# VH-VL binders against Rho GTPase-activating protein 19 (ARHGAP19): the designs that were tried, part 12

Target 1, 207 residues: Rho GTPase-activating protein 19 (ARHGAP19), of Gallus gallus (Chicken) (q5f3g0r98to304)
Amino acid sequence: MSLKRKEKGVVFGSPLTEEGIAQVSQLIEYLHKNLRAEGLFRVPGNSIRQQILKDALNSGTDIDLDSGEFHSNDVATLLKMFLGELPEPLLTHKHFHAHLKIADLTLFDEKGNKTSTPDKERQIEALQLLFLILPAPNRSLLKLLLDLLYQTAKKQDKNKMSAHNLALMFAPHILWPRNVTANDLQENITKLNNGVTFMIKHSQKLF
Short names: E, the ipSAE of ESMFold2; O, the ipSAE of OpenDDE; V2, 0.75 times the mean of E and O plus 0.25 times the DockQ between their complexes.

## First folded at step 4 (VH-VL)

Design z4 (from za3 with heavy chain Q99H Y104W, light chain Y31H S33T N35D G55E; framework fv_zagotenemab; at its last look DockQ between E and O 0.02; V2 from the best seeds 0.00; counts 0 for: pae O 4.9 > 2, placed apart)
Fold by ESMFold2, look of step 4:
Parts: structure tokens; C-alpha cells; sequence
Structure z4 (fold): chain C 207 residues (1-207), chain A 118 residues (1-118), chain B 112 residues (1-112)
């Protein structure tokens, strides 16, 4: 799963490939072993250690994350950076508005009127279909990411990170429109955060 | 279908050891917390503790800590509740349950009746 | 430790009547995100408990609409709009908004 690189910077800021997934999966594997860290994904790591790690991954240098040199917050911040630095969001520009529409799927009452209650079954089905049509690298990384966040949220008594808190931290790094402006994100931020919360909570059913 | 199947009823004497089991099926056993709940005869429900079988992370209610051992064998999808030395006051029904989101128990085992008497 | 106080201890009613069960928490059960960590279980004689209501007001899968939950903060209510013979059971509230997890003492709904 470790892949060597000939050129600096090709992993970060580049289109997602299976090679990039293999390198980033090392971060995800490490984080699975460190889910007890308080404030994981919320508390930033050390910028110098993060840059050392980023440079090592870009150069293809083998790195021992279990050496004790790096803090779990360093690795967690780097994972968020990788996702946010992709040229296109993990969930793709094409599906941005589909995710907003999914958040608006609600139950109907016995008279046929739309309620405010989410239709969880229809939301799951719609997300399953969207995930099936993602490019293969995107779908693979998304599965790894959502499983990590699911497991992190299951340990919230120890790490203090609920599924909702994790969604707040990750939504802007995996889903944004083609013409990102403060107005577009602010107007839809609640739906985006709720949508990612839903993905985390139901990840076991989405793949 | 999700199922939790517990071992059969036990009749024991004070001082004997006991290990009862809870086998999960129809779901990813390592991805859900398993809870243990005691119900003394004619009484309400008491939470005893829990285990996350994926990494064996275990929590105990303060009055049960040191009184029982909670464990799991993920290779056979089974959680255990164990006493090293039973007391007559351990006579009760013992349930296992699966922990869903926001900490409710969506599936329960059928219960294991433990009777401890001379 | 959060104490859940259920009242009444016993509710003696006839089939077809409305049942109202109370659960009071010693501390607020509302998480900072707005989620409510109060749940209701039914235990029929000789059976394991089963989930009725989660997050104060959401019915679990397969639970009839005659069961409803309400309340927020510290005061919660389970309502059975029209009792059926199978509804005569013991009902427990439960929280895990704060460790340790606790149950209420139960309300027995019995035939008058």
C-alpha cells in the first residue's frame, strides 16, 4: 500500500488516483489505532511535524507513524488537508446539489402531505446510488474515510467527537460547489453538515 | 436478521465460577458495543457495563467493577459475562443488548437466568 | 450520575383507555447538537425488553402509532393513546446523555 513517488507534490494537490489512496490509507490505518485522542480531527496538530510528514509522503519516503515522533492530531490534520487540497471534492462537483436534495427527502403523512420528518430509507437509497456512480478511486477512499469517522464517533465518550462534530470538521473538505463562495456555503452549510452526519452514522449501509 | 443468542439457564452454588455467553449474528459484530444488563427477580433493569468487541474496550458501572468480567471473542462473534466466585445475591436474569446510535439498545438477547443457592 | 424517576409506579387501566407515563431526569438530557438521550422500553411478562421510543419521540421499527413520546430537557412522557391487551407490561425509560447509563425504576401498566 506504500507507493514511492519520483516528484515532490504529486500526491497532495493532485487528482485522486489509486496510488494516492494507497499512501493516504496509511494515515487512515494509523488513525484507526488512535481513536481515543481527545478532540481528534478538531484539535490541530503541530505545523512543523505535519510538513515533515507531508514532504515524506510526497517524496515516497517510508515513514513509521508508530515511532512516537508524530501526534495523532498531526496525522488527522494531514488527512483533512489531503481531502481539501484535491482539485475536485471527494464527492464531486457534479453531485453537490444532489446532496442538498437528498437532505430534503422527508416522510409523507397519511393524507399525502410532506412532513418535516426525514425519510431515512429514501435518503439511504439515494446515497447508495450516488456512491455507485462515483469514480472508482473516489468511492474507495470515501468508504475508508466514512468507516474511520463511524468508528471515531462510536468512541465519542473518549475522544469527545460526535458524528455531528466530525461532519462539521469534514464537510467543507469533501463537498463544495464549482464556484465556491462564502454565500453558497453559508446558505447551505446546515444541509451539508446534516448530510455528512447522515453518511457517517449510516456508513455501514451505504456501500 | 440481527440476533443475540445467550447461553442457557444456570443453577450454581455460592463460590462457584460461571461464564455466560452472548453470540451475535446478522451484523458486523466488531462494529457495535455490547451491553450487559441485570434484572433481579421482580426488580427493574440495571446497566452493568459494555464492551466494544473490535478492540475489547470495556466499561463497567461502578458497583459491578471488580465483581464481574466482561470479555469478547471476536473470532466467534461472542461476548461473555463472567464471575470468579458467585454469591446468592447474583441470582438474576442477565441480558445482553446491542448499542445503536445515541445510546439506545435496538436488539436484546433472550436472557440467561442465573440461580445461586445452596 | 443521572437519576431517572418514573411515575406512577403502577398504572391500573382498562383496555381502550389512554395511558400517560412520566420520566423525570435529574439533569438535562439534551446534547449540544440538540439530540436527546432519553429512550423508552417495553417489557412484557417473561420477555426481554424491547425498544419502543428513541430520542424522546421517535418510534422504533415496527412500533404502532398508538405509542408516542414527548418532552425535552428533564421531563418526558410516554403516551399510549388506546391500550390494547398486549400493552399491559412494564415500561422503562433510559438515558446515556452522561455516564453512567441509567434506567428509570419502571411503570407497570396493569389491567384494572
Amino acid sequence: as target 1 above (207 residues)
Amino acid sequence: EVQLVQSGAEVKKPGESLKISCKGSGYSFTSYWIEWVRQMPGKGLEWMGEIYPGDSDTKYEKNFKGQVTISADKSISTAYLQWSSLKASDTAMYYCARHEWDYWFDYWGQGTLVTVSS
Amino acid sequence: EIVLTQSPGTLSLSPGERATLSCRSSQSLVHSTGDTYLHWYQQKPGQAPRLLIYEASSRATGIPDRFSGSGSGTDFTLTISRLEPEDFAVYYCQQYGSSPLTFGGGTKVEIK
Scores: ipSAE 0.186, ipTM 0.674, lowest interface PAE 4.9, mean pLDDT 87
Fold by OpenDDE, look of step 4:
Structure z4 (fold): chain C 207 residues (1-207), chain A 118 residues (1-118), chain B 112 residues (1-112)
Amino acid sequence: as target 1 above (207 residues)
Amino acid sequence: EVQLVQSGAEVKKPGESLKISCKGSGYSFTSYWIEWVRQMPGKGLEWMGEIYPGDSDTKYEKNFKGQVTISADKSISTAYLQWSSLKASDTAMYYCARHEWDYWFDYWGQGTLVTVSS
Amino acid sequence: EIVLTQSPGTLSLSPGERATLSCRSSQSLVHSTGDTYLHWYQQKPGQAPRLLIYEASSRATGIPDRFSGSGSGTDFTLTISRLEPEDFAVYYCQQYGSSPLTFGGGTKVEIK
């Protein structure tokens, strides 16, 4: 019985594990301290520096993010890359349709009519329930990520990244199915982006 | 880029009918409410009503209900505001705006000036 | 309907001065979720309104740092820390937390 070597490092492209989360957490922690960069999560970092970080994470080597060698954009881009390379989005394939449904339900009043004032309470409740049935690693990372994005958005006057802008950057990674047709995405992209925007804005109440 | 482009200025007489337009581009037109706002000369902003182009659900402010008709043609991403019979008191600037997800208007048309004079 | 009262009606100031604009709501604009549904718009002469501040304190895209929004419940403030020549305009507050949507009467910031 070949003892599956507990992979000491986070492996990009592999399923999410607790160990992986622990390693990614250091990126998140670093970013929490460096949220002022203009265009954070939008402006790409240096590809060479990103590769160095990626290799270090994959190999489980110690990374000193405070050495000055890395820019916040490097770390931010790497975090996005990590999420994008997960086998499935952070919110999983299983719940994709549920998220679409939530988006639809919030646009209708109690009588089933369209409303310009979405029922945010209902949306929060629905998301809370969905998050409870997420795999534990996914839920944990989601919480960390949404907190980070929330804080980033709160500093939008400095970094110029609104909740909506951030949603545009992250929705493809955390909510979109990996094998969707362009047509399917086009029809639902607004709902998905709005959904993620909502998650970012209300992140402090979702868990 | 998100844009709302409104039709040009109108000069009309009392009793005439009028339909002005607001064309959206750069976004999913059917996914956002379009708002109409009146601004009389030298006055403030007044909400008139809104339409959801996806299914043409329409809401009016009580003072404008029955006075105007709001409609949309989603095939050409255009919203409309129309009068069956204009009055001098309808002289104003009319704006369309996109209602963002969380209750503010993030994009506005350039406005359509309607002048009704005998 | 929710009535928004803006004060003063007119504010006469010189470039470089601090402007403080008030918007008071007849009802609380804080939703149960904690969100505040008060927004500010700037309208320059001959132009359409422009979103300035959303959700009481968040600057819209492209809005300079000299603009800030504050307040909660029923009392809200728009502050321009240092007036620039281009800031002389009419400012409106707006709510849509409850139907119908309503605007304040506006505050005109004019050059002294």
Scores: ipSAE 0.023, ipTM 0.599, lowest interface PAE 4.9, mean pLDDT 90
ESMFold2 (binder alone), look of step 4: mean pLDDT 90; pTM 0.919

Design z5b (framework fv_imsidolimab; at its last look DockQ between E and O 0.45; V2 from the best seeds 0.00; counts 0 for: pae E 4.8 > 2)
Fold by ESMFold2, look of step 4:
Structure z5b (fold): chain C 207 residues (1-207), chain A 118 residues (1-118), chain B 112 residues (1-112)
Amino acid sequence: as target 1 above (207 residues)
Amino acid sequence: QVQLVQSGAEVKKPGASVKVSCKASGYTFTSYWMEWVRQAPRQGLEWMGEIYPGDSDTRLNQKFKDRVTMTRDTSTSTVYMELSSLRSEDTAVYYCARQEWDYYFDYWGQGTLVTVSS
Amino acid sequence: DIVMTQTPLSLSVTPGQPASISCRSSQSLLHSDGYTYFYWYLHKPGQPPQLLIYEVSNRFSGVPDRFSGSGSGTDFTLKISRVEAEDVGVYYCMQSIQLPLTFGGGTKVEIK
């Protein structure tokens, strides 16, 4: 017996659409007003309140996040969940290895050894090109996300979230390989985190 | 490309106020902290505070908190530092500087000499 | 406040010879995020201060490779492998791990 497949009309777990971006943008706008929350994006929210928000977003209704019913950590966790539940990562499977190569574009020290210091000009140029060839909805959401993370990191003295800490929290939700094992991801996670850190720090120049 | 241009030298009496300007160009003004650092004659560098032009948020050295006001004008990409109740020990060169990532100062203004004498 | 102590207070160096400057902080500058919030600046006569080294050992753009930084925790060193005429000025260390941001007292480097 076969069950007919129903169309998935919900925002979470479906491909990016203009409507999905509009719904998620409510979360991003709220978070821009709440950048001073300590541990933003690291400290989890309440699962019950998050489900209420998730159901509201999937119904397409505007949410009154200023009602006092929700905590900034609820909204921050839900944003990460939305990104991680996309059928394909925001940065796409196609470009996974390109991001590894870009993150490896680093300077050399006086002894001729490769350092961890990014070659800023070359990484910016490479990322600008990769971002230009992203699907339009991916590029639009990425711009909103990276600006949010940039502004969060500029307030790290209050929220305790550096660009590096934010990259640790977001990299696995926006970039993952199609067909590699968890061990392969673990071996590359430092490069991926460094790459996302760079994107956050230089987001003003990438679009 | 990045440039910080400060207002000209000032001569003041004790008890007066001075307002130094710093006009920024060549980058997104509202997305970088702006620092104020001074140097009295034959002395070292002293951090006075900072402002985030995006929302006017400030962090002030407690040594100056009651006497320093920092403001900005986003339409002209200019920050201002006003020091009130001037004393002779406030004679110094006052610098603005842009904070880059990891809290270092990559570009500095040319400096503004403020002289406080009776 | 974090106290930054520089030694020596001044150096007189024959052109072409090395120079070494020490800076000690009153507490560790290594943050739990893995970053060490320690920097070197040069204040040349008639110019604003300029950044030389960030995060202990990274040369800022345009800084010659004769400048090198090292150290960890509370003890840091700036070395100039071969002092040139344009290297004269006052060198300052700085910490930014906590407010207020503080500088060392300075080390004046001059030509013999």
Scores: ipSAE 0.298, ipTM 0.748, lowest interface PAE 4.8, mean pLDDT 88
Fold by OpenDDE, look of step 4:
Structure z5b (fold): chain C 207 residues (1-207), chain A 118 residues (1-118), chain B 112 residues (1-112)
Amino acid sequence: as target 1 above (207 residues)
Amino acid sequence: QVQLVQSGAEVKKPGASVKVSCKASGYTFTSYWMEWVRQAPRQGLEWMGEIYPGDSDTRLNQKFKDRVTMTRDTSTSTVYMELSSLRSEDTAVYYCARQEWDYYFDYWGQGTLVTVSS
Amino acid sequence: DIVMTQTPLSLSVTPGQPASISCRSSQSLLHSDGYTYFYWYLHKPGQPPQLLIYEVSNRFSGVPDRFSGSGSGTDFTLKISRVEAEDVGVYYCMQSIQLPLTFGGGTKVEIK
């Protein structure tokens, strides 16, 4: 029974905890220093190295990400994997419909009619309020993640990962319900992806 | 409250260099591009370039590529624009401005007058 | 470089009267992402430039509703429904669809 260092351990597939966030934070911190890799979060890393990292995190073993043993793609893929293995998406199932409604917020014309132009200000305000009612661990990790994705997207000229591309990679883990068939989700996929794109772009104003 | 505070006016001789500073506060310094825009007397606004304080990435107007250097100090949340080989035509008010995600400049410094005269 | 052409160069307006400024770009400012990367700034005397309109028609925070932007592709217009003394300054259009960022030549608005 490998003595799980209780204080620093994270378990993939388990509910999010403060300890888990602390462990994941080191991955995020590493990635912040390595955002220039082309196709970051899209290009898979080495499965063996990823497994080594995963095992270390699960066991609470100290990880030296700066040793040169691991590549940015390994760490990036592992972060995605962690989020994907959470029992529910990071934004939880509870707020799914709220996010759909937020995506539908539009400006009104001079006559008071609804337009097709998104109301970005109202969307931001709505998201701010919604994030306040997230579980504390979820909110904390969301902030860290969106900041990371924001920074990644800011370097899209180098890494070729736009906010939209990143949203495609992370929306299933952040916002998509876990028990929904592809067909059931099809109608909302674009909206959900756009929602996550919006969150990435405006992340610096959401918390 | 977002604030951009620039260094004071400068008087330089032709051929000299000038370094203008822009101190940022009230937001995450490393998460926004900082733009430099100048206005010569009786002229319009001219974009000089931009710097991303997070990693010091720069994009310059080709017009200034050989004379402009943009740097940042994250410890002081300050961006610097250095213009070398100054000419009389470089006499202008120089502005720093923060670029939002939607590519507009939402906050501006107060401007720095640089006068180049023999 | 994208050339931004503003007309008129100057405008003298009686308070309470409307004003209109045009800006034309040498190429379309509509991006494949569906957004038009076009902006209006006002440069008041003794102050730094300030954003008025972003993405053609969106008023920036704090901008009075007497300001409105319209246009598409390469042709854009800023309208002031009722010019006030505080609206005096030089108005600039800007594009950010590609580098280098470029401004129009400016339109000076004065009060009669």
Scores: ipSAE 0.392, ipTM 0.800, lowest interface PAE 1.6, mean pLDDT 92
Fold by ESMFold2-Fast, scan of step 5:
Structure z5b (fold): chain C 207 residues (1-207), chain A 118 residues (1-118), chain B 112 residues (1-112)
Amino acid sequence: as target 1 above (207 residues)
Amino acid sequence: QVQLVQSGAEVKKPGASVKVSCKASGYTFTSYWMEWVRQAPRQGLEWMGEIYPGDSDTRLNQKFKDRVTMTRDTSTSTVYMELSSLRSEDTAVYYCARQEWDYYFDYWGQGTLVTVSS
Amino acid sequence: DIVMTQTPLSLSVTPGQPASISCRSSQSLLHSDGYTYFYWYLHKPGQPPQLLIYEVSNRFSGVPDRFSGSGSGTDFTLKISRVEAEDVGVYYCMQSIQLPLTFGGGTKVEIK
């Protein structure tokens, strides 16, 4: 088939758009071909190559990621940067408290007493409902992202990145409170990481 | 709805090979490990191994490693389990099952009876 | 390999009466991630095995609330509060913390 220029590229630091998602999808598709790379998303890429790639995406230029001039770590780092530079987190500010509550859902015993065992089915149902009410662009990108992270974690014997390791890398880039303080983030960091770990593990059930 | 449909019963002579199929539908075939479990007459369930259809990666029970081959065809959403050098002790019902993230098997095929007799 | 030991080997139960099945593992099934990789399956005559309980105490979709799982570490219990005719079959526990995945020997539940 004839080569054709793609529409406008990703605009880093700008609100999420359909065109931006199309460009980020190219990064995600490339990463699916490189799931076995050891330390994927943990090992940083080359800052110069990342800047070149970022500039190309911002200008709407089609990128040949298979040219051999970029490493998987460059693409992985740039994906994290894109998500973290959004004006509003991918999961949105208004759902921050809901995600903390969902992470704390536990089973009740036969006497009606709260236990420490996670209530997995209710956590899944609650996340399904939250994801349905996300803006369409956010939901679309989230689905692509969680599938990528799920696939990465499935190759953890090769890449050494568990769902929990990936959650440590991604949680601060997809979910943060509107009124940010160091203490607020620190107090909730374990719940955020556990919540994102759960989303990665169960991503195939959440959409 | 998730469904796993297996091939029909087989009768084989000792020394032959058998290839059992399992066709998946109702979910993203390439995103879940597929398990193979067998049950010999009057015996319990025995895990044989698993395959990831997304890239054909396998993990096999050491007991079967030299006789079992697991493959898949993404165009038909089908996994295959081939067992070679059959012996009478391999007479069993063979099941495929889908693995959820926590390694439990949430959906199972109907089973395929393989009878090895001379 | 992790050995899974089930007791009793068989149960004959009058309809409406409770049943209790135990499973013991040769080593702890609690992972450092905080999850316990333990499951219960039911194998009914003429049907494939079906998942009943995952991760010790979570009922799988469609499983009646008369089924409950409990336990920790190496000792686990499946309880049926009132056994129905539809509950006949062989019950198996399973661990997935270590390869190879292993099942208990099974507990056969029959109606008197």
Scores: ipSAE 0.006, ipTM 0.533, lowest interface PAE 11.0, mean pLDDT 85
ESMFold2 (binder alone), look of step 4: mean pLDDT 93; pTM 0.933

## First folded at step 5 (VH-VL)

Design s27 (framework fv_zagotenemab)
Fold by ESMFold2-Fast, scan of step 5:
Structure s27 (fold): chain C 207 residues (1-207), chain A 119 residues (1-119), chain B 112 residues (1-112)
Amino acid sequence: as target 1 above (207 residues)
Amino acid sequence: EVQLVQSGAEVKKPGESLKISCKGSGYSFTSYWIEWVRQMPGKGLEWMGEIYPGDSDTKYEKNFKGQVTISADKSISTAYLQWSSLKASDTAMYYCARQEWDYGYFDYWGQGTLVTVSS
Amino acid sequence: EIVLTQSPGTLSLSPGERATLSCRSSQSLVYSEGDTYLHWYQQKPGQAPRLLIYDASSRATGIPDRFSGSGSGTDFTLTISRLEPEDFAVYYCQQYDSYPLTFGGGTKVEIK
């Protein structure tokens, strides 16, 4: 797969744009061809090759990802870096607490009391609404990302990456709070990972 | 609506080749594993193998590996089960089914293709 | 491979009676996060199987509440609280814990 960019620009570390989405879509397309790779998104790539690829994407240089010069782990790590280097997380700061609350949605019994059983249908409905109000670029990239992760998890017998494993790798790169301490993030990490796991598992129903 | 439609009944002689089909519609065909299940007359269900149409990755139950070939053509959303040389013992109803991702249950089934192999 | 043993092979009952079907696994089916990848299917004569219960105890869409699943680890039960005429069929359990995927031998629920 060849990367093509008609104009120079800074893609990494910049606010999300249509041009940036086009660049990262090339990485996503390549990864769809390499879903069988064991430890995909978990095993780190080579930092030197990743920097070369990152520089090429920023400069608009045409690169053949299938040339054998890059490994799937290089491309997978670069995708995570792109998401983590966004000035605002893909899921946005303002929706951080909404995602925590959605993770806590449970069924009610006949007496109207809360149960411990997740209300999966309401979780799906809430996420559908939340994604509809995302900025269009964020929604477009999120759809591409969740489909990639869903397809990766479907090949978990080959790649050893479950939806939960992928959520552990991606949650800190797509959702983090504004002006909240590291301790607050640590206390919520389990809910964040479970929320992202749910998004991956049910991605086909969320858009 | 999600549907799996299988090809019609086949009557064959031992030694003949056969390829039966399972066409998916109403969903992203490349996004779900397609399962093949055999049911011999008066017997239970036997898992034969599966294919992921997105990249044609296959898995076979050991007793069917080398006996049948599972393939798919994603351009027409169709999976196939093929024999190079049929035996009388291949006489059975053959089902295809879609595997749900999260729990792996078979949520939609084809109507079945009856294959009769006799001289 | 995981072997699923269903008992009894045939269960002869009258409409209105309770049916209790057993499925025993040769290995524990506890997978992850508490999920249990054991499923139940119903097959009527001349028809394809249809999903009844997944994750040991979750009823599939459109399945009446007279059907319930229970059990964990190696011992699983499908219960039909009040048999209706349309419930006389063969029932199969299936595991998705590991490959190869396997089905139980089936339990035929027939009219007495």
Scores: ipSAE 0.000, ipTM 0.475, lowest interface PAE 13.4, mean pLDDT 85

Design s28 (framework fv_zagotenemab)
Fold by ESMFold2-Fast, scan of step 5:
Structure s28 (fold): chain C 207 residues (1-207), chain A 119 residues (1-119), chain B 112 residues (1-112)
Amino acid sequence: as target 1 above (207 residues)
Amino acid sequence: EVQLVQSGAEVKKPGESLKISCKGSGYSFTSYWIEWVRQMPGKGLEWMGEIYPGDSDTKYEKNFKGQVTISADKSISTAYLQWSSLKASDTAMYYCARQGEWDYYFDYWGQGTLVTVSS
Amino acid sequence: EIVLTQSPGTLSLSPGERATLSCRSSQSLVYSEGDTYLHWYQQKPGQAPRLLIYDASSRATGIPDRFSGSGSGTDFTLTISRLEPEDFAVYYCQQYDSYPLTFGGGTKVEIK
């Protein structure tokens, strides 16, 4: 530990806390006011402004995001960075394989044969149960995040960001396995992206 | 619980104005599109248009654009369908419905408002 | 606009029988990100419609498992495996592939 340590009250790179969630909620509230921004979450912000915001959140400094000093892309990128820098993904390492299984749930035809058609009702039920067993901080932040992404994708005619586009941006930042090779991730990336797309689209039913 | 409650039946004469309402409760009213559907006596369902109450963005079926106005007041969670001058051909049951998530399904429906236009 | 043609216009059956209802689209209802842009609604006399099946094959909340939807492209089917007395109603298909949103003309399932 040094005399000028940042260990206490540090938001980014630390385990998820109620204090950290409160700080990040400021970013989420701001983004709800800017849902129509073209390329939201895809177009990168300015790295200098992002660092200023990150430093302020880490120090607990009050930030006036509506001052006009920051672009929506700065705030959107910082939210992704926060989620990706968590020591454990928001959806947890423990549930990684459960999410892959849920993505593979399909209907049976009238003859009892497995089809390629997703069983959306069973996928929703499975996700509801999985989210109930998340730690309370993770569940609370996940609910806020999925609502934000759902609302963003509802404005896709303005912002050009579909639920699938948002899933491509967020899936790697909220779910990853503990022991991974590049090949393991690549083989599962389509299932993860489809799973997160499904979570965004059906977010209002999952809690 | 999610509910859409519509205003009561109306009996009007041709040329009169009318504004009917659809009040949402039990959900975030500003976060869902509200749909308007007409059903003429003994006929099927026809889509008239929709509104997103969060920003009052509207879409109309072309035959209804200019004949009716769709609006919403988010402070009281109420959507409206309005005619400046009614015709006998406007006699119908009018339903409001909530658009669900992505798939444009209408997951909750109002009970309907019967509008009768006769001399 | 996309025209949905439902057949038959009227289906006369007895309780316990299987009902098969057709909905044919004038254009292919293109899959988008795994979704098929067709829904089914039930309307009982004197009542508002209710959602039965969304995305061609997904049952809405509270809908019994005797109701199932299938199909892709231009040809869609609603099946009721064993009719109950409460199932005698008018059924409508709806597309959301493009504006304007359109409904089929309906199929009336009536007691034989």
Scores: ipSAE 0.000, ipTM 0.470, lowest interface PAE 13.5, mean pLDDT 85

Design s29 (framework fv_zagotenemab)
Fold by ESMFold2-Fast, scan of step 5:
Structure s29 (fold): chain C 207 residues (1-207), chain A 119 residues (1-119), chain B 112 residues (1-112)
Amino acid sequence: as target 1 above (207 residues)
Amino acid sequence: EVQLVQSGAEVKKPGESLKISCKGSGYSFTSYWIEWVRQMPGKGLEWMGEIYPGDSDTKYEKNFKGQVTISADKSISTAYLQWSSLKASDTAMYYCARQEWSDYYFDYWGQGTLVTVSS
Amino acid sequence: EIVLTQSPGTLSLSPGERATLSCRSSQSLVYSEGDTYLHWYQQKPGQAPRLLIYDASSRATGIPDRFSGSGSGTDFTLTISRLEPEDFAVYYCQQYDSYPLTFGGGTKVEIK
């Protein structure tokens, strides 16, 4: 048994912890109140305000996001930054190729030939199993993130952000390969974007 | 378990008002659209409109807009379909259903409310 | 509005036989990220409809393997590979490509 003091100033760029999740959950809760904001997650925020928020989260300082000092764009950008700065992607390096295979699951025709029609039943079942074997902190944050993105996409008539638009912005920040080049990632970018789009749309079925 | 429970059968005269209900349980009521579907005696299914209880956004089929009002009360997880003045042509079975947003399918249905309008 | 035409209106078959039900759309159903905007529902006498197939070809949870959906564009098919006694019902297709949401007129599958 050992007791270790929390390392102060390690929320961003550090391995995912329950404390880090609690801090980031404040951003997610705020964003749920601002789902109708046009271009949410697309329009950049102010770098000075983002740095103030980042410093507050790193120090464990509670901040009043409803004070009027911050825009939804600041909070949205900071959430993406947090996910992208994790040492290991939220979905993990280990599952990168599994996600590519799941995105390619399609039905077979009456002759037994592979079709281009997605096999959504198998995709849902495979993702449910993958998410069960994620580390508990990763699964907890993923559930919160996918619910936020699902709710955002439901308001696309107001915010102009479809599930696909959100996937384009978030996929590179939650899933990337360990020892593969940027070119290899680009070659699979359409599959990753489609996979994340599917996760957003079907998030209520995946947990 | 997810359930949609509708109010009981109604027998009304032309010109009378009516409000029927659809109560959701076993899920987050404010997170799903509620659909209203009419089925006239011996006929097929006809979409009337929908409501998102979380913010009361509504959509109506053109022929029902102005003839019926769709509403919801979040505090009791209940959606409503209301007529200010019934016509004999409103005689039908009325179903509520929950729409799964991702693919717009109706995954759970109420048992139906039979409305009979006759003199 | 998009009109869905189902044929035949009535299909009389015996248990064990294959049923093929058609749904034709007045407009091509638009794809969005691989989705085909057509669903199939089953309604037994005196009961509410239940979801069978969503997005043209995906089987809903709890629906037996004998039910399958196919098609794209304007022509869609629901197939029941071997009819069971419990499968005698009315079947409806539905589109969600555009508002208003619309259903087909239904195909009644009845015992011969």
Scores: ipSAE 0.006, ipTM 0.533, lowest interface PAE 10.3, mean pLDDT 85

